VH-VL binders against o27280. Designs and how they scored, part 472

Target 1, 266 residues: o27280
Amino acid sequence: MDSMNVPEVLEIKRIVEESESVKTFIFSWDFRREVRPGQFVMVWDFRDEKPMSVSLIDPVRSEIGISIRRVGEFTDRVHGLSEGDLLGIRGPYGRGFELMGRDILLVGGGIGMAPLAALADEATARGMRVDALVAARTADELLFLDRLEAAGVNISTCTDDGSCGFKGFAHERLLTLEENHDMAAVCGPEPMMFQVMRILDERDVPAQLSLERYMKCAVGICGQCCLDDTGFRVCAEGPVFWSQELSRVREFGRYRRDPAGRRVPW
Key: E = the ipSAE of ESMFold2; O = the ipSAE of OpenDDE; V2 = 0.75 times the mean of E and O plus 0.25 times the DockQ between their complexes.

## First folded at step 21 (VH-VL)

Design Ah31 (framework fv_marstacimab; at its last look DockQ between E and O 0.92; V2 from the best seeds 0.86)
Fold by ESMFold2, look of step 21:
Order: sequence, then C-alpha cells, then structure tokens
Structure Ah31 (fold): chain C 266 residues (1-266), chain A 118 residues (1-118), chain B 112 residues (1-112)
Amino acid sequence: as target 1 above (266 residues)
Amino acid sequence: EVQLLESGGGLVQPGGSLRLSCAASGFTFRSYSMSWVRQAPGKGLEWVSAISGRGGKIYYADSVKGRFTISRDNSKNTLYLQMNSLRAEDTAVYYCARHDWYGSFDYWGQGTMVTVSS
Amino acid sequence: QSVLTQPPSVSGAPGQRVTISCTGSSSNIGAGWDVHWYQQLPGTAPKLLIYENTHRPSGVPDRFSGSKSGTSASLAITGLQAEDEADYYCQSHDSSLSGSKVFGGGTKLTVL
C-alpha cells in the first residue's frame, strides 16, 4: 500500500501500436494491487509525471496496459521507448466505473476509449450486453475495434469526416440507435461528453463520465485537479463522476484550465 | 440459441378479438425491444407495433392504433399482441421479431396465421 | 409518401452479380437512419441478411453485400446461386412517422 505513493520502476513488456498516434504499453502487474476500470496511474519518465488511464486489466496474464496518445513532449519521449525500457508507475488512483444492470452503453471519443475498453472486458466477463459507440475524427483514429469485437461487444462507429461509419458526432449517432440500456459510461473530448450526457439524462439512463484534468499529487492533497464550484478533486472523487455530480459543474463542457489555472475555451 | 415461438392465431369473424403470444428463450428478454410484423397472403412485410425492453415506450402503425395493444411480461419472457375490432385487412401471418441495437430485426419467429372472414 | 421503394423483381443467371435497390427520402435513409436487408425464402420467415448498411451476421456468405449513399441503399449478390431465389426486403426508420419501422415493398429475385 505505502509503495503506491512512490513510483515503482517497471519494464515495458510489450508495445502495441493502436494507431499512428496511440500506443499501449504493457507491464507485468501484481494484482494484489487491485486495478479497476476507470482508475488511472501516474506514469513517470524520470523527468515528468502524467496521469494515464489503464486500458488493459488482465489478471490471468498478470498484465496491465496503459494507452498513451502522442500529444506533447512527455508523450513523444514515451512513444520513443522500446520493449525492455523502464517507466515509473504509481497507483492506481481514483474512483473507477461501477457496473449495474445487464445492459451497458459505452461512448468513447479518441483516447477516451482506453478506460472503456477495460470496462468492456469486465462487463462482458460478467455476461452483460455491451454496446459501444466509438468516435474519432477519422477512421485511422478509431481505437480498439478488433479487441472490442473479439470480446463480443456490439460496435457502432462514427467519424467527423465520414471515413468510417456514421458521418458526424457521437451524440448525433446516438439518436439513431436503440435505447435499451441500464447504464452508460462515457469518456472522450469534453464537448462530446457534454452533448452525450444531455441525451442520456433526457432518456433517464444513469451515466458515468470520466474526466481528465491537470494532476500533480494524484492522492487528493495538492488541489490541482479541482473542479469549479464543487470542490471535487478529479484524482480523489473522480476521475469517474455520475452525470448528476457533473450537472453542478459550470466548467464542464464550457472550458478547460491550463497548468496555471487559467480558463481556456474548448 | 435464440428462439421465438408465436401462438394464438386462428380464424375469427370481423369485429372479433384474438390475443397473440410470443415465447422467447435463449437470450435476456428484457434487454431487447420487440416488434410484431405482419404479412398478408402474397404481400410484403408490414411493421405493426414495437415495445421497448422495459415496456416504457410503445409504438403502433397507424393502421392498428386504437385496436391493437402490444405488451410484454418480462417475468415470463413473453410478448403479446391483443387484437380487437378485427377487420378483413388484418388477415396475415404475424411474426414476432427481436430488435438489435442498430434497429434491425435480427431474430424472427415462424409466424402465426390470423384469418379474419365471415 | 415517405416510403422505401424497391424494384418488384430482378433476375440473373447463376454466377452473375445482381443488385437490388432501396430508394428512400430525406425523412429516412437521408436523415441518417441505417438500412437493413432481409431474405425470405418461400414459405419461411424472413432472415436478417445485412444490418447497419454493410455488415453481415455470422453465417451469411460474403457474396452478399450492402451499401448506402445519400437517400438510397443497395444489396449486391455476387456468384448468384439457385438457393438465392427469394424475396428481399430493405428496412429502415422514418423520422416523419413517430417511432416507425418501415419496409420496402420487396423484390422477387428469380435465378434463371
């Protein structure tokens, strides 16, 4: 337990190229440290430390996988690593998804599919019916389709440019699909999550949404991950929130904050 | 294996009533919307009615509104169609069909024949 | 008025490719609703052949394929075989009809 607050240096066991810009890094993991879908880890490259969602939880092979999109200096450096190289990992942290009922809807945008892929594996293992709406800007950015199909997930895709599946936004596609779900799990660009949340609220479907915010301590002490008006700490009370909790947050869907705490539009 | 078994068809005079049943097995019944679809002899398919998995949303074709009532009993895995004020135009084979997430009818029963004549 | 239109019949010789059209409108296929296809052999219930415009259920041969463009959809059958002789229906949803599923009128495929 005490080792969770200090990065454990782990060897990269395997690297899976999910897309041109997304790689999954797989590590051996002792599952006496439980990991649940929706939780995150802090990944340390010996210079900087960033939160990353767990995308693979495999107790049988004693492995976890962390999916990382190349978006800046830290992720560029990590993408340059090879199997056998080392990364520091501390965690897991945060509140994961809670499964309920027998029928779950997943709505994921871009890298937001990573924690949802882990959730899909758990849901299908429990015998739940899993429907996944997978969204991206282009077909090449759709993530985890083969893995979801192999798990028995029903997949629908949408792309902004229409290169695969429905042409348009996830919330537009959702309006043309059947409504027989006990719950939903949503993760992706915050504007997408806001629009999807509105539809699910109108349909009276309990929804859990996973947020990304700037983090430093990951254990709820430093306050860097706080949400406006509620005091919720994404690292402690989240990253997974119920839609009701988020309905009280003025910044959700409207803007984000940079590391200095300044408002920046989406 | 998904199975749908219709029953309750038969001969009835105009103005009469029948209740159709569809017994479902091999899947979690409450997870799926269900429809009745009919086909008059020698004619095409006509959608009749649908009901959501939990029963909270119900839809009817205009030709049957006010005369037919769709229902389901999820504890018995059974779909029903109560048909009142029957007319000759209601003569058809009635199919029970399961919806998938995409809105297709992925499984069908073998149908039950309803004949309305004097 | 807002209905799906199919040709009443189509024919082809064994081994040929045939195409069955399904023409809709801005209130159904043109509004983004998917098109599904069914095969009905004589004396039997319909069977799902294509869902979500292009996908085949397990067990449907890959010589059956679907496409959608604009307000229309098509079912293509390559390598035509005698057992393909059947009625074929397209199906979608029409936004102008409250919650309504809609079928095309059906196409009788004759294998010569």
Scores: ipSAE 0.778, ipTM 0.896, lowest interface PAE 0.8, mean pLDDT 90
Fold by OpenDDE, look of step 21:
Structure Ah31 (fold): chain C 266 residues (1-266), chain A 118 residues (1-118), chain B 112 residues (1-112)
Amino acid sequence: as target 1 above (266 residues)
Amino acid sequence: EVQLLESGGGLVQPGGSLRLSCAASGFTFRSYSMSWVRQAPGKGLEWVSAISGRGGKIYYADSVKGRFTISRDNSKNTLYLQMNSLRAEDTAVYYCARHDWYGSFDYWGQGTMVTVSS
Amino acid sequence: QSVLTQPPSVSGAPGQRVTISCTGSSSNIGAGWDVHWYQQLPGTAPKLLIYENTHRPSGVPDRFSGSKSGTSASLAITGLQAEDEADYYCQSHDSSLSGSKVFGGGTKLTVL
C-alpha cells in the first residue's frame, strides 16, 4: 500500500477511555509498515481528515493506538464511533523521536503525552531508565499514568490547579527535579515546550520537541505547516525537532499560523 | 538489589584527615546523584555534600566548605569524601545515600563512624 | 539548628493516630520543593518512608501518609503499632543554601 496517498480503511478494534475528553482508538496494524514514536497518521472519517499522533505501538499484538482529544466537529464525530466502526488511516508520516543514552526524560502536557507514551514503551523495552513529568490543567486531564507506571516509568505530575501533584506548570516543576538525563523528549502546549526547552538547554540536556501545526497534505507539498524563516515543514522535517533546530525558528513559542495563514498568538 | 557500603571511618586527631569511600552496586551508578549525610551521636541528620551522576555539579554544606571534597569514580562505582582539617564537631556516623529523581534519598548505606578526638 | 522544624517528641497508644509536623519557610517548602520523610529505627540507618510529599515506596504500609500545605508538611500514622517506635525526619531543599538538602531536627515517636 502506498502510504503517501492511499488511506487504509481500518476497523476500530478497541476503544480505551483515557479521560473525559481523550479516547485511544486501537487498530490492527501490518508492521511491514514501520511506525516510530513521534510520527503521525492522517485520520479520515470519510468527511474530513486530521493529523493524529500514534500513542501505542504494539508489535506483539500487531496493534497501533491513536489518542484523540475531543476539541471540535471532527473529533466529536470520531468520539461518537464504536468498536467495529471504520476509519481511514494513512501514514505514518514525519520524523519521529530518536532514542539515545540510558536515561531519558519525558515532559508532556495534555494530549502531548500521546507520542511520549509510545516513546516510553520503546525506551523501557530497551532497558532505559525513564522519568516522565506529566502535566495537565487538572487531575482528571492527566493521561497514561497507569500505563506509564506499569511500564516501570518514574512519574511526576503537575497540575495548574494543584488538584494532583505539583501545583504549577511543567517548567516550574522541572526546576525542582534532579537533572541526570542523557536526553529529553517534550510534547505539549507550545508555550510549555518553549519554557522547558530553555531549562534543558541551560542544563545541557539534548532535547527533542514535537510541534503541532495545521497540516493539510502531510507530505510536504502544500506548505501550510511551514515554519517561518527556516522553511521547515512540520509534516516532513518534523513534527519532532531538536532544540537546536527550533532555536532557529522565530515563531516557536510565540505564534502560529491559522488555516488562512494568519499569525495567531498562543 | 541496590547496595551501598561505606568504609574509611575511624579515630583521628583534630586537624587530621580522613577519606571515606562508598561502594555502590545493584544499579547504574552514573545515573544517580549521590550525597553524604552525617549523624552525630544522639543527634539528628545533617546533609554534608552532594555530587551529580556525572560529577559536573557539586554542593557542600556551609559547615564543611573548604575542608571536605566530594568525588566519584563511576568506573569503580565508588563515591568518596575527602575530609581535611577535621574538628571535634565532625564526629558522626557518615552515610552515603542515593538521590532519586524527586530529590529524596531512596537508599542508604549502613554508615561508617568517624571520631575526631585528641 | 535545623532549617525545618519538627516537634522533638510525640507519643501515642497502640491503634491511635499520631501526627508529626514539619515547618519550613518560603525558601524551601514554600518555594515549591518537595518534602520527604524518613524512619530511623534504633541503631539502624534511615529508611525512606514518604517521597514527593505523599507517595509511599514499595513495602511502606498505607497507614503512613504525608501531606503538604503552604510552608509546612505533615506525616500521619494511623493504627499505631509498637514497631513504629522510631525517629522520624522530614527533608527538603532550600534555595537560599546553594542547592543544599535540608533535614528537620527529627521527632522521637514513643508508643505507649
Scores: ipSAE 0.897, ipTM 0.941, lowest interface PAE 0.5, mean pLDDT 95
ESMFold2 (binder alone), look of step 21: mean pLDDT 93; pTM 0.946

Design Ah32 (framework fv_marstacimab; at its last look DockQ between E and O 0.92; V2 from the best seeds 0.83)
Fold by OpenDDE, look of step 21:
Structure Ah32 (fold): chain C 266 residues (1-266), chain A 118 residues (1-118), chain B 112 residues (1-112)
Amino acid sequence: as target 1 above (266 residues)
Amino acid sequence: EVQLLESGGGLVQPGGSLRLSCAASGFTFRTYSMSWVRQAPGKGLEWVSAISGRGGKTYYADSVKGRFTISRDNSKNTLYLQMNSLRAEDTAVYYCARHDWYGSFDYWGQGTMVTVSS
Amino acid sequence: QSVLTQPPSVSGAPGQRVTISCTGSSSNIGAGWDVHWYQQLPGTAPKLLIYENTHRPSGVPDRFSGSKSGTSASLAITGLQAEDEADYYCQSHDSSLSGSKVFGGGTKLTVL
């Protein structure tokens, strides 16, 4: 799969407001350039560039969607854009999710649901049964519920404050749910993913997890997204990893590195 | 379409043994936990036993521990309940039921009657 | 004797609203385990009516609703119809019983 290293300037075709803090930007896409759920693109606003997960893959409409959470200066600028405005998009990059079996479990937290929503679409299109545990801090931060429901996904929700569904964290909710899946895909806050992975390992459910790290080049040359001890580059060998791979990563669930390369606890 | 069909019920004397079977179809049997639930005549529902999809974990109600054994053959899409040392209070319609993701029983068989009487 | 407590019977006239309570404890409903409800028509196997406290399976009318609070759950039936005459059971999970599923004693609903 050839990935372009030069940003393509694309017009925002449509903007979907997913929540107060999350918007999905939709672009026309030439599907001669293959894209898989779990892969990311670099989004360029002509000032700065950030990695973003693909949350929508629609070959019928020739569209992709990128969901962006408002968290800083870059995303503030992007959230200020309107339909018809321009962004630079390069990619896709990284390793996406693999689908196996017939019964799939998705566990997502916050914006982590973005790549999982795309995966859900693919899985359901293939006739797979999909269960999705959707977690957020509050009810208004739960993402893609209507979209998932429309796709035929069975949904369970949990919120930290109990405003919707199970009151508690995703791993706590998971312990109260049945073990009837061939594989799992997980994406969200790393502490959540760490706990979820432990449970899935105990249940002998193969799991793939999507990591988020500071990425600069997206092409595996700068080393900014390297994981300690393994040398795994999140942008090249990831961002999707199997649980067995992550078990070798000492820093997983414990700390990350900031743009300066310093260890920062979660 | 999901289907569950129980068999093996009948009349047995106290202290006797009986083996129930549940034939499953219409879904990926191996991934789903399964339970036996029984209902004595004119009484309520009582959970009896459960087994995980791959058969690695089994659970029993206190009333049947040491006497009943739940098992499954995923190659045959069949759930079993071996009942030993049967008692009069074990008389009931026995249902096999599938666990959904939420832990509810989303599909039930029609049940098979077990009568323990001298 | 049941881990979950239900009233043995409730009754209502057609068109009325009836409520069936399900009282648990800190080891089941209060521990965060979901409550599910089943309808059993005379001479038939139970049918899932409500799952995960409030959700209706396909084919279940919106007249049926579930709720959960604290250590208790409730099934409400609005616009009561003759066909609703049945036994209703709540079900949950009990952490103190080694992964056991638990049922309520059942409630017989009579439509007057």
Scores: ipSAE 0.905, ipTM 0.944, lowest interface PAE 0.5, mean pLDDT 95
Fold by ESMFold2, look of step 21:
Structure Ah32 (fold): chain C 266 residues (1-266), chain A 118 residues (1-118), chain B 112 residues (1-112)
Amino acid sequence: as target 1 above (266 residues)
Amino acid sequence: EVQLLESGGGLVQPGGSLRLSCAASGFTFRTYSMSWVRQAPGKGLEWVSAISGRGGKTYYADSVKGRFTISRDNSKNTLYLQMNSLRAEDTAVYYCARHDWYGSFDYWGQGTMVTVSS
Amino acid sequence: QSVLTQPPSVSGAPGQRVTISCTGSSSNIGAGWDVHWYQQLPGTAPKLLIYENTHRPSGVPDRFSGSKSGTSASLAITGLQAEDEADYYCQSHDSSLSGSKVFGGGTKLTVL
């Protein structure tokens, strides 16, 4: 009964302030519509519609959480909403993460920790050991630390300015950590993901990485989310890709496209 | 829950050989790097050798390189140290130790004594 | 001589505070490698006391704390108890020794 193009209007049940710039909006959700970590939804504020990461998947409470960083006009309007206000949600869309083995590494930068927090919940529920490298520019931007710790995740933090944890980039910290994982899941700024992917590939660790591109339809027909040279559609074949799939993608880690289709360096 | 049990120590002549084993249980052995660490009587801890979880990388202290070989059998959850050309200076308690993600040794065995004399 | 330098001994009376230093270099602690600490009671295997510079494993009392600055690290023990009498080792990794774990020389703590 899933409709690809019709948003369902849902009431905001609860709002969690994750940081000064990130809020998680929680909705009641009927889990007859299955949701997997790494999938996304389109959030509609009755004027515009944007893709957003699912960060909480809680069948016990019948709740789904969507984490949104305030970065522009749309997200400013959504951040101004209160509990009880309405948003349209369509989805979920895209290919989510696949879990394998007993030990998983998560590497998240900024808001990229949102889908990884959902994955961490699923992995720990399966009895996997979860190690998470949580990266941000500053300590105030590190996301989900208390939630991850409460779930039994082993955490290492890094910040560009050194205000919390390792001072430096995620890939630099990764080089000073042990290589003991069956798989990795990575989400964050694309330059970070490219560097992390290179390290994981050299270490022969299977990795899945979640990409972001401009989206309009979310179901793979408009072409706005396509990757150069391969024709992969981030909304349909992704947003989660295996590192081997991305190794053939010319643009990965090098540039992105704005809504007008212009190349913009990362 | 995590258990490491060394065996194979004993008395050996200089120039002799000995193979140590470490039986592991209570964790997914194949994804953890492991080390041998030794302690001569009355002395401090000395790292000896390490091996990656899949066994593709091995590392040795200069004092043992060329004489000792670390290996593992992931199907048997067992770590090994083959010690050749033994010297009196190799006399020590040998511990096996598991690396955690941060690079610490979070679990240790009780050790096995190697004595090289006469 | 150890790559990481610790004082050979320290002492304190019950209830007091003691500090054990661990001095490294730009190729180990100064290159961003973490410092870990171990307690070894007489006749026993070492036990992890502090990992990732400052964190305590479950079951280690709050009176043990670690810190790291520059190329050095420190273990502090407050509220000293008789059972704290042991040898203490710092440990890190050295980039110049490729894959090498390194220990300090050890510090014998005597409770007076």
Scores: ipSAE 0.686, ipTM 0.853, lowest interface PAE 1.2, mean pLDDT 89
ESMFold2 (binder alone), look of step 21: mean pLDDT 92; pTM 0.944

Design Ah33 (framework fv_marstacimab; at its last look DockQ between E and O 0.79; V2 from the best seeds 0.79)
Fold by ESMFold2, look of step 21:
Structure Ah33 (fold): chain C 266 residues (1-266), chain A 118 residues (1-118), chain B 112 residues (1-112)
Amino acid sequence: as target 1 above (266 residues)
Amino acid sequence: EVQLLESGGGLVQPGGSLRLSCAASGFTFRSYSMSWVRQAPGKGLEWVSAISSRGGKTYYADSVKGRFTISRDNSKNTLYLQMNSLRAEDTAVYYCARHDWYGSFDYWGQGTMVTVSS
Amino acid sequence: QSVLTQPPSVSGAPGQRVTISCTGSSSNIGAGWDVHWYQQLPGTAPKLLIYENTHRPSGVPDRFSGSKSGTSASLAITGLQAEDEADYYCQSHDSSLSGSKVFGGGTKLTVL
């Protein structure tokens, strides 16, 4: 097949304002290119290109949704767009989540809930029991609560400032919840994911964690998304890894890399 | 419809034994931790024992530890409480209760009466 | 001997508001454990009324509300009705008791 790693220009069909800082952009999508929860796309605004997680996968309506948090110049420009405007999309890329068993725990921090919302839809469609711990700094940043509730997901919230739900960090809340799961899926700030992974490992709960690292090519050639110690490329062998795979990686939970490949604390 | 049906209560002399059963239906039994909760006549609720969803962990109130044994058979959707060395203070209605994820008891049986008397 | 303390009784007239307190300690409510509330009508099994401190199961009217602060929790009932006459229990977890579930002593609500 031809190597066509050029963004396809797509019209923004709908925009959903998920919070003051997060919008979901919905596009028509030809599902001959299968999309799995946990995979990502590269979003091009005709100046820069950034990886974004897929948060909505709807083959019936032939739509995908991509949730984008406003954090800098690129995302500011994208948030300024309207329905009918154009974005370039290439992908999907990466390894998505794999479901197992009947009882799944989701732990999401901030925008990390985006791929987990897509996973929740798939899990509930399979008849799984889904418990979701949704974390943010403050109540206004909790994402997808209405969507998760409508899907029949059991929700617990935590906020750093205590404005909604448990006051504190996700791993602290997890210690005060029941341990009734066959697997877990985790996505959010890497320090949160590290602490949550440790608790799940102690409980002997298989966990998959989604890493979001800097990417350029998205197909594993440039090496900018590599993990130390293993040579795993987040864009090719991840972004979703089993906790067992990550236990062999010294950098997880300790540092990340900037666009130049330099080590940077979280 | 979630349903919990207790059985096995009755009159027993002090020092005797009884085995309670709780038949579960309307939900995936193996996904939920379960408890026994009791209520002496005219008194409040007292948690007695709990068992994890897969059966690997058991917990007991100090008042029953060493005398009562909780168990479950996930293939039969049944929770059990083996009660040995019964005392008058064990006289109560015994409820089977399901845990939700938050640690509440979201569904209860109607209870079975245990009377320990000479 | 209950580690969660409730008043033994409260009363109110129809249409009024009452509150029922649940006082714990640093080893239970103060350690971050949730408080849940149950209503028990005479001769019946308890029914979950409030879970996770403030949430209502489907079918529980919004005139029932819960709150938690520090080491204590409270159940508020507004618009009292005759059918609210029941026993009410709070429940949590106490980490000093090796993972033990704990109930308050119960509160009898009388609608005058």
Scores: ipSAE 0.705, ipTM 0.867, lowest interface PAE 1.1, mean pLDDT 89
Fold by OpenDDE, look of step 21:
Structure Ah33 (fold): chain C 266 residues (1-266), chain A 118 residues (1-118), chain B 112 residues (1-112)
Amino acid sequence: as target 1 above (266 residues)
Amino acid sequence: EVQLLESGGGLVQPGGSLRLSCAASGFTFRSYSMSWVRQAPGKGLEWVSAISSRGGKTYYADSVKGRFTISRDNSKNTLYLQMNSLRAEDTAVYYCARHDWYGSFDYWGQGTMVTVSS
Amino acid sequence: QSVLTQPPSVSGAPGQRVTISCTGSSSNIGAGWDVHWYQQLPGTAPKLLIYENTHRPSGVPDRFSGSKSGTSASLAITGLQAEDEADYYCQSHDSSLSGSKVFGGGTKLTVL
């Protein structure tokens, strides 16, 4: 229940190559510290610290997994690490996903599939039917397909270039799929999430969406991840929000703030 | 095990009415869209009507619009097809079918025969 | 008369490969709607054979495969067996028909 504010230095137990740009780092975890899908941890490489979603929660093996996409200097350094190397992990933080009903829809784009993969494991363990729309720019960027399939998840894929599955965006694919879910969980590029949320609202499917914002403190103090008008802090009140909550957030799907606090378009 | 069982078929005169039922079991009925598909003797499959999981949306083939009404009672796990102003060309085996997530019909009933003849 | 066009019949000898075509238009297959295939044995209800263009439900042999390109789809059966003699239907969705599901005319497969 209680999140630690001090990084715990953990050894990388194993590394899973998910794609060319994504690796999952596995750590031993004391499950006296509860962690939920949708929550994030702060990863510290002893130089910098970044928020990362938990993509694997395995109480049986006493392990967690953190999936990291190579996108900059910090992640470049992390991707250069090997099994046995050390990282600082503090958390978990934020509000995770809430499961309800019997049928759940997952819609994920790119690295957004990370928290959804963890959610899929929990949902299937509870005996829920899970359908997952997995989106990426290209086939080689589709994540966790084998893992999801092994868990009994029904998968539909879409790629921007048509290299795998439906040619087009996630919201376009969603329009061609049936409406038979009690709730949805969405994570990916914000423009994608915005369009997907609109469709789900029209279909009267309750939806939870995980937002990505610049986070510095992760404990709701610095305000760097504060959403305009609402005062929602992504690290405290989120990162998972209900669609009704996001409907009140003017900036959602339209712009974000950079580390300097400037508005930048998506 | 998923099961769909159609009933209500029979012989009716042109201009008459008939109500078909499909009893569903083995799955969460309220979570799935359902369709009626018919097949005239010696002919191919023809989609007739569909209804959304919660019953809020209904769809009809042009050949039956204004004459047929699809409905469902999720508390009874039952799909219905009210057929009015029946014509000879409506003679067919009528199947109820479940929609999977992809829009295919993953489960079918055994069908019930409707014969429209004077 | 069917929105999707199939050959009325195809035939093959045991062990051979046969292909059944399904030709649509820009308002259905060409619009991005998936194609599904059904097998109907004599005197029985249809059975889902292929869903989402290429996927096989549990229990369907890998001898059956589906493909989709442009405005058309195809069902291929390799290692043809006597029990494969049946009617085969393709199915999709048509945007011009107010959310209607559409079937092909069906193909009768005869195993010689």
Scores: ipSAE 0.877, ipTM 0.929, lowest interface PAE 0.5, mean pLDDT 95
ESMFold2 (binder alone), look of step 21: mean pLDDT 93; pTM 0.948

